# VH-VL binders against Probable septum site-determining protein MinC (minC): the designs that were tried, part 14

Target 1, 220 residues: Probable septum site-determining protein MinC (minC), of Prochlorococcus marinus subsp. pastoris (q7v2x8)
Amino acid sequence: MKLILRGIANEFIKSFSFKNFEIDQNFFDKLITKEAPAAANLITENEKINSYELAKLKLILEKHFIKLSNIYSNNRETVLSGKSLKINSTFLKIKDLENQLPLDPSYLKKDILHKGTVRSGDRISSNGDLFIIGDVNPGAIISANNNVYVWGKLFGIAFAGKNGNKNASVASLYLNPLQLRICEIVAIGPKEKPKGQHPEIAILEDNKIIIKPYFLNQNL
Short names: E, the ipSAE of ESMFold2; O, the ipSAE of OpenDDE; V2, 0.75 times the mean of E and O plus 0.25 times the DockQ between their complexes.

## First folded at step 10 (VH-VL; framework fv_cosibelimab)

Design m3 (at its last look DockQ between E and O 0.43; V2 from the best seeds 0.70)
Fold by ESMFold2, look of step 10:
Structure m3 (fold): chain C 220 residues (1-220), chain A 119 residues (1-119), chain B 112 residues (1-112)
Amino acid sequence: as target 1 above (220 residues)
Amino acid sequence: EVQLVQSGAEVKKPGSSVKVSCKASGGTFSSYIISWVRQAPGQGLEWMGEIIPIFGTAYYAQKFQGRVTITADESTSTAYMELSSLRSEDTAVYYCAREPYGSYYFDYWGQGTLVTVSS
Amino acid sequence: NFMLTQPHSVSESPGKTVTISCTRSSGSIASNYVQWYQQRPGSAPTTVIYRDNQRPSGVPDRFSGSIDSSSNSASLTISGLKTEDEADYYCQSYDSSNLDYVFGGGTKLTVL
């Protein structure tokens, strides 16, 4: 079964998978809540849980400053057990339970930091952001599911938002690529060289790639 | 300064009930769990149960289930323990103790309340 | 519930070091943190060690705690014994299965 924790602003905090209702004392040691308890949703699949077992879980969560707010289950006995404890409890089919399980966004990203020049014929692909400390030569191809940042000169091909992220960007100290691609939108590099006085960022606006100065952005 | 101040000593007859209070100061009452622990003369410490005031949840040791009731009043920062069907073996000093969330230990103790059960 | 077993009494001279043991009867001593409380005659207990080996503010560093998994026990060590250390000492751990608190039987420390 799974426990989804949210803060007072309903922001995702953490999710836990567990069984047998055994919770290590260090399980929540890193939980940071000060003003109000964290809210927890319990999601169970194909498990009959009686009210005594749920009451024990409820107590342990409360001893860790966590309020058990909702129970979602495809087992009607479990839903009834939750209702008997005055916990908001909802019956859901297996498919709907699966759609209730959020994914921790951090595990979806595998950012890459590359130090050095990306030479002609080289390729670097990131499942998250890609940070290059160096130049990207003509004939090199760099890509990322999210953003591409080049602390140097970008001459090759850069592909941001490879997974369909239209909010992805490409930034460089000298933005002179052969080709830019953001999501499915492709732009051929400018015919004229940039002056190179300022860092620039390429973004997708109105289904077109536009290039802007990058003076106000946060540190890479 | 954290303080837990308990009500005064009581003398009770067998079969009656006693209610001991524990007033907390020095911090927010809802930020802590309150437990009750007793100590019979010349004997060790025995946990009776707890209250989690922010949730209003009480949980009791199996030995005392059905005889003990623990409550809290957040507005007065006071916890209460009521023990019913008293017998001579219930003669003890009763302590309240404060527990930080997730800690499973008592960081501060009340001064204790002597309850004497005699005919 | 598991039990926590302590020696009934220990004694040692001022300035010396004493160790009080606390042995868990079933399940691992490492499963739950061990705490130590000091109780002087006529007084409420006070915490001297929590989370196996941590000292609250104001507790002298002569007090230390440790865990020995091979003997399934915890220890309270008091070095540089002073007459004011004469007290009863209780270990305590949480029983996650029964959701209650277990205390050792207590150890009377005499400083001769």
Scores: ipSAE 0.704, ipTM 0.901, lowest interface PAE 0.8, mean pLDDT 86
Fold by OpenDDE, look of step 10:
Structure m3 (fold): chain C 220 residues (1-220), chain A 119 residues (1-119), chain B 112 residues (1-112)
Amino acid sequence: as target 1 above (220 residues)
Amino acid sequence: EVQLVQSGAEVKKPGSSVKVSCKASGGTFSSYIISWVRQAPGQGLEWMGEIIPIFGTAYYAQKFQGRVTITADESTSTAYMELSSLRSEDTAVYYCAREPYGSYYFDYWGQGTLVTVSS
Amino acid sequence: NFMLTQPHSVSESPGKTVTISCTRSSGSIASNYVQWYQQRPGSAPTTVIYRDNQRPSGVPDRFSGSIDSSSNSASLTISGLKTEDEADYYCQSYDSSNLDYVFGGGTKLTVL
């Protein structure tokens, strides 16, 4: 069995495997996350789990401020058990279960796609790239270990390169953030922005954030 | 300052029910788990059950299953414990206790509520 | 399922050191954290040790907790014993098999 922990914005936090519902201090320690509240997906392969065992797991997760959100299994009885507990449970073939688990945890961390407006008070963070289709309003905070892409207007706070990637960038169709951060470098947006809209990208050059027009490489 | 304030002492007849309240203050109610623990006169502590308010999930010790109901009202930051089919053996001081998430220990206790069951 | 066993009573003079044991009947004592609660007469319990050996704010450093895997037991040690330490002490752990909180039977500490 494998648990995949995600933030409320579906950002990847961590994953780990466990067997036979061995719930002890070691298991509890694995559930510790700084990004509470969190959600968990359970992936099981060739494992029959009854409703009692799932209920135990559910309770333990909740005791750690984690919601058991999804169960993916190739065992029909496990899926039925999950449904009986009102947990979203999906039957998948083994090949499809594998698709739920990226081969490389680093690959799983690579991107989040968010569709919609990020409103004031909202926070979205990605352990990889963050792509937003919509506007990021003032008061919203978005962040990514790598690049941030906003297919809309960026008015909130954006943080790229959380893991120290100096090649990280923030790009938007209309770049007018309250604050930009790339790695340890912070820039404040201008008080006045031209009314004209064109795509721009913020990058690090000589330990300074520079903003330039965003042009796609024609060699792609 | 964190405080758990419980309702007052109760005197009940055998076969009746009792409902004890526990109001939390000084913290975020939905960020903690509330347990109920009782102590018979001259005896030790006995865990009865718990509720996780944010999820609305309650869990009970086997000994009390079917006879105890634990609920929580987030709007008033109050937890409740109802025990039915009371017996003389249920005479005890009942405590509510707060548990931080993922900790499995109780950091704060209510002052206790004496429930006396007598004919 | 497991039980936690404590001595019924212990006594010691002021200024001395006393140790209260808590033995787990089955499974490893290290499988889950052990906590200790102090209960003075007529009062609610208060936490003196959590997670085997951690002290809450306000608890004197005279109180310490330890785990002994060889004897499958936890211990509460109180050094420099004071009259105010006279109380009942309970150990507590968590049983992951049935999801119950387990308390020891309690130990009455008398300061002579």
Scores: ipSAE 0.877, ipTM 0.958, lowest interface PAE 0.5, mean pLDDT 92
ESMFold2 (binder alone), look of step 10: mean pLDDT 93; pTM 0.942

Design m4 (from j7 with heavy chain I54Y; at its last look DockQ between E and O 0.51; V2 from the best seeds 0.72)
Fold by ESMFold2, look of step 10:
Structure m4 (fold): chain C 220 residues (1-220), chain A 120 residues (1-120), chain B 112 residues (1-112)
Amino acid sequence: as target 1 above (220 residues)
Amino acid sequence: EVQLVQSGAEVKKPGSSVKVSCKASGGTFSSYIISWVRQAPGQGLEWMGEIIPYFGTAYYAQKFQGRVTITADESTSTAYMELSSLRSEDTAVYYCAREPYGSGYYFDYWGQGTLVTVSS
Amino acid sequence: NFMLTQPHSVSESPGKTVTISCTRSSGSIASNYVQWYQQRPGSAPTTVIYRDNQRPSGVPDRFSGSIDSSSNSASLTISGLKTEDEADYYCQSYDSSNLDYVFGGGTKLTVL
């Protein structure tokens, strides 16, 4: 059987495989939870799991700040056991169970370093941080699951935290974007130009995008 | 500063119940798991059960299943342990202890303890 | 359930080093972290070692913890013994099969 975790801060973990609920101290050591619990989906094929066994799994997950959110199984009794614990539980045929599995982990490309200008019509998307050494022209779109850093002038559209990371930021030597987005919050850039005396960083604070100078030890 | 402050000592008759409180301060109450551990005079430590306040889930040691109830009140940051059908063997100091999520199943802070005496 | 076995008592002179063992009866000692708690008479336990070998803030570095897989045991070592170290010491680990917290029987440390 497989346990698929989502909502883990600054790291994608797509799946865990385990058998007989044999868990040692290191099974969850790498998890860094966000402010809200991570979500877990349990996917089982041809496995009868009673409500007592599921309750034990649910407890150990909760002790790690993980909510057991969904159970997908081709075994009727496993589905009924999950429903008895008030866990969303769905009967699926084997073919449909495969669609609940993540793609191979080798698709995890976290950070991108791009040297050169990102021109109008170009799109660059990172599954981690995005570093641009160069300018981002009007009509270009750059995005990242985490932070966006532009060592140059940012005129296009920048989208940080696209996986829901509210702590993501957009920083640039000349922060003059057409549009900024951090997580679900969007700000349309005014036509006012930065003064250009210092780098600036955009962050999400109290559900608003704020822009401030980006210097180490500022406000001392 | 983290503190777990428990209710005062109690003297109970056999067959009655006791409810011990554990008020947490110095942090977010729902960020921790609360366990209850007892120690009979001159004896070692014995785990009784736990509550996970964020999820409202309680789990009890087999020995106490059916006699113990552990609850939490988020609004007052207080956990409670109630032990019913008391007998003289239940005379002990009852501790609450907190456990960080996912940190290796250990207690990082303990309450001061509550002496419960069950006498005929 | 597995059991954690400790010596009933140990003693040693001030300035010397003492080691308290904690042996697991079945399954691997490495399956879950081992913790050590100090309990002075009339007081609540306090944590001196967690996660096998980590010290909480305020615990002197003369306290250390270790795991020996070959003997299936954990050890608490206290060097430079002081009279204030005189206490009961409990090891603890988690039983993932029964979802239970297992304590050792305790060791009375006497500083002569």
Scores: ipSAE 0.706, ipTM 0.900, lowest interface PAE 0.8, mean pLDDT 84
Fold by OpenDDE, look of step 10:
Structure m4 (fold): chain C 220 residues (1-220), chain A 120 residues (1-120), chain B 112 residues (1-112)
Amino acid sequence: as target 1 above (220 residues)
Amino acid sequence: EVQLVQSGAEVKKPGSSVKVSCKASGGTFSSYIISWVRQAPGQGLEWMGEIIPYFGTAYYAQKFQGRVTITADESTSTAYMELSSLRSEDTAVYYCAREPYGSGYYFDYWGQGTLVTVSS
Amino acid sequence: NFMLTQPHSVSESPGKTVTISCTRSSGSIASNYVQWYQQRPGSAPTTVIYRDNQRPSGVPDRFSGSIDSSSNSASLTISGLKTEDEADYYCQSYDSSNLDYVFGGGTKLTVL
């Protein structure tokens, strides 16, 4: 089992694994966070958890100012148990459970910074974030496990969230891609785009790719 | 200054119910857990149950399950403990106690106590 | 489920050091924090030690807590004993198996 702790703005705080509902001081220490209140997602693989055990976990989390917000499991009984406690519970196949996991910190070490134009026929892929300082021409394909940033004009194909990260985004100073992909969702860029250049970001919302002006947060 | 102020002493007949209040001041009510602990005359401390006001979740000791109800009113920063089907053995001083979240499950402040006497 | 066992009473002269033990019947004493509460006659309990060995503000440093895994017990030590220390002392822990707060039976400390 894995708990993913998130802040009220759904920002990632920490995650950890635990077994057999071993709840002791070590477990409590893992729940300590500077963010309060917080939320937790429970991810279970091939584990049958009854309503009693889930209720216990729920109470312990609440005693640490953490709301058990979501349960993701490939076990139907676990999902039913969660629902019985009025916890948002979702049945997922094993392959899809991985998409609920936070990005491996190792992915952060795999960020790629590319300087220059990405030409037609070129392919660049990052296991983390992908930064392009330059244009991405039509016929070029860029991809990343996490976010794609193009500090230039994006006219090619961009794929963010290769590992199923639904929070992945594609941002560009001039976003006019031939095709955008975030996770499994695909969108085709408009044929005509205004000449005005302003930063835009593509994100996944309600299982649709939406494009909006990109405003940098001070804490990026 | 943090204070927990409880309601006054009660005298009850067997079979009746009692409801004790605990008003908290000097902090954010929803940022703490409230427990109820009783102490029979000349006896030790016994935990009865708790309420987490922020989540509205109550949990009770097995011994009191079905007979105790703990509630909280955030608007008045007041916790309540109701004990039904009173018997002579329920004669005790009842305390409310505050527990900080993630504190390691200790009580940092206590109410002054409420004596409940059950007699025929 | 576990119980916490304390001696019924202890006594010592002013200025001396006294230790009150709290033994856990099952499971490791180190699995959950142990707290100590002081209760003077006719008063509500007050916290003197939390999280095994931490002192709240206002509690003098002559109060200390410790854990002994070999004996599966916690101890409250009071050095430089004063007459005002005469009180009942309770240890408390948490049973994660049934989500119950467990108190010891209490120890009456008499200052001779």
Scores: ipSAE 0.884, ipTM 0.958, lowest interface PAE 0.5, mean pLDDT 92
ESMFold2 (binder alone), look of step 10: mean pLDDT 92; pTM 0.942

## First folded at step 11 (VH-VL; framework fv_cosibelimab)

Design n1 (from m3 with heavy chain I54Y; at its last look DockQ between E and O 0.31; V2 from the best seeds 0.67)
Fold by OpenDDE, look of step 11:
Structure n1 (fold): chain C 220 residues (1-220), chain A 119 residues (1-119), chain B 112 residues (1-112)
Amino acid sequence: as target 1 above (220 residues)
Amino acid sequence: EVQLVQSGAEVKKPGSSVKVSCKASGGTFSSYIISWVRQAPGQGLEWMGEIIPYFGTAYYAQKFQGRVTITADESTSTAYMELSSLRSEDTAVYYCAREPYGSYYFDYWGQGTLVTVSS
Amino acid sequence: NFMLTQPHSVSESPGKTVTISCTRSSGSIASNYVQWYQQRPGSAPTTVIYRDNQRPSGVPDRFSGSIDSSSNSASLTISGLKTEDEADYYCQSYDSSNLDYVFGGGTKLTVL
């Protein structure tokens, strides 16, 4: 199961996966949002969820000032459960469920500031710039229409220039991503990177991703 | 200053209903969750239920389901707890308490309302 | 479902340190935050610790909270005990399995 959180202007804030409705402090901590009230979409694949379980999730979300707005599932019982709770619930085929992921959203708000570690399974996407204060762990996916800034260690997947902005960049205090993507160009990070930490920036030059040290201008 | 002011003491007969009010001030009513907690004489604290005024969602402890109704009026920043089919065992001080979103703790409490159920 | 168990009473002299325990019967004590409330005689409860070890404004630093996973318990520690600290203390957590708020039975602290 995946939960996608959206802000007031329907901008994508956070997506994360969870199983078996194990709701604990870790789950609660993932529900921290900067925009309130936020909206949540539940996406389920091959999961049967009854009305009680959904009601529980709904309440937990609301206790975090999040409205469960939509349910997308390929399981009819889950959809029925959602409808019974008066939640907009849609049956989708498996191939269409992926389209509900925030990979190419169109939102009014563009820039996103995220504070905290982006953990495995988490996704953050911005229609503008994306700034993360924290680490992006392996298995995490971050994306932006423009620039990605990670004020921490980047170990996950980063995608800048979602809308074809060739001037988009990915910068991090420690840049060691599993994969970088700028527009249509993809680069795979090296298997081994030195332990030394210094800021780096990835940009497009001659239709290739190049990584260089990110130096501050001494004349500024 | 944040304050939760509850209605006055009640004396009720068994089988009757009681409705206690809790008026919040010093903050945005819709930005918090209101819980009701009771305390029988000489006993501990017992959570009864909660309401999220913004969403209008109420949830009750299993023990009180079907017998308690919690409502909220945002226009007056007031929460209500109605307990029906009263029994002698329901004699207690009833507290409303405020919960910040995502916190799962009560940061402010009402002064309490004594409800006495006696024949 | 779980319960929180507290000692019925504790006592100590002024200036000393006292610790009140709160033991969770099942599940991990660390799975949900623990709060502590102080209730003086004839008064409503007030929050002294939230989220295991955080103090609200106005609560003196003599009050501290901790979690011990090995004993599956939370503890409220009051140092430099004062007469005004005499009260009942309740621990509280949240049971996500049934969406209930769970309180301990309370501990009466007497300052000798």
Scores: ipSAE 0.841, ipTM 0.953, lowest interface PAE 0.5, mean pLDDT 90
Fold by ESMFold2, look of step 11:
Structure n1 (fold): chain C 220 residues (1-220), chain A 119 residues (1-119), chain B 112 residues (1-112)
Amino acid sequence: as target 1 above (220 residues)
Amino acid sequence: EVQLVQSGAEVKKPGSSVKVSCKASGGTFSSYIISWVRQAPGQGLEWMGEIIPYFGTAYYAQKFQGRVTITADESTSTAYMELSSLRSEDTAVYYCAREPYGSYYFDYWGQGTLVTVSS
Amino acid sequence: NFMLTQPHSVSESPGKTVTISCTRSSGSIASNYVQWYQQRPGSAPTTVIYRDNQRPSGVPDRFSGSIDSSSNSASLTISGLKTEDEADYYCQSYDSSNLDYVFGGGTKLTVL
């Protein structure tokens, strides 16, 4: 069975068993806030859970400032146990339980934040966005399924959208790469160095890589 | 600063009840868990139960199930412990203690309330 | 519930080091944090160690806590003993199965 835990900014999934419920102090501490308790939804399939077990779970969660808000189960006795404790409890078919479960962490995008220079011979590959705080030297290769952002000078090879994401972009403070690639489109960097010291972004427009200045939006 | 101030000592007859108060100051009352711990003369510490004022949830040690009631009044920042059907072995100093969420330890204790049960 | 067993008493001279043990009867000592409380005669307990080895603000660094998984025990170590350290000391851990707090039987520390 699974708890979906919602704090201020994040949603987490924790699988557990009542026999081996581990107290992960550091994990739960990230959920404790001064404003309001974090919310927990319990998702079970056909597990039969009695009211004593649910009451123990409810107490442990409350001791961590977490409210057990909802129970979704394919077991009607589990639903009745939750209702007996005044917890909002809903019977769902197995298919409908999947709608309550976000993608588990193994399928979430895994953005990478890298601090430091990416040196010649290094390669960094992200299954999400890639953020570099530093320079990317000519012999380095950086890639991402989504966007590539370089807070520094980009001299090496950058590959955004490597799994077919045509909306991907490559941005840097000094965009002077040996090669850019977005999805299936490849462009050789210009022989001319950037004339100014301004951020640039490379995107796909009409199946062509376009490099443009990247300025902050200034609304009135 | 943080203070837990308990009600004064009491002398009780067997079979009666006692209600001890614990007034918290120097913090937000509902931001903490309040436990009750007793100590018989010359003996160690024994946990009786807790209340989580924010949720209104109380939970009791098995030994005291059915005899203890722990409540809280958030408007006065006061927790209460009531122990019924008193016996001579209930003679003890009763402490309230504060527990931060997720910590499972007591960071501040009340001064204690001596309850003497004599026949 | 599991039990936490402490020596009944320990004694040592001022300036020396003493160690008070706290042995868990069943289940692992490491499964739940261990705390240590000091109680002087006529006074309420005060925390000297929490989360196995953390000191609250104001507790001198001569107080330290440790865990030994091989003996299934926790230890409170007090170095540079002072006469003011003379007190009863209790270890405590949470019993996740019964949802209650277990205290050791207490150790009387005498500073000779």
Scores: ipSAE 0.734, ipTM 0.919, lowest interface PAE 0.6, mean pLDDT 85
ESMFold2 (binder alone), look of step 11: mean pLDDT 93; pTM 0.942

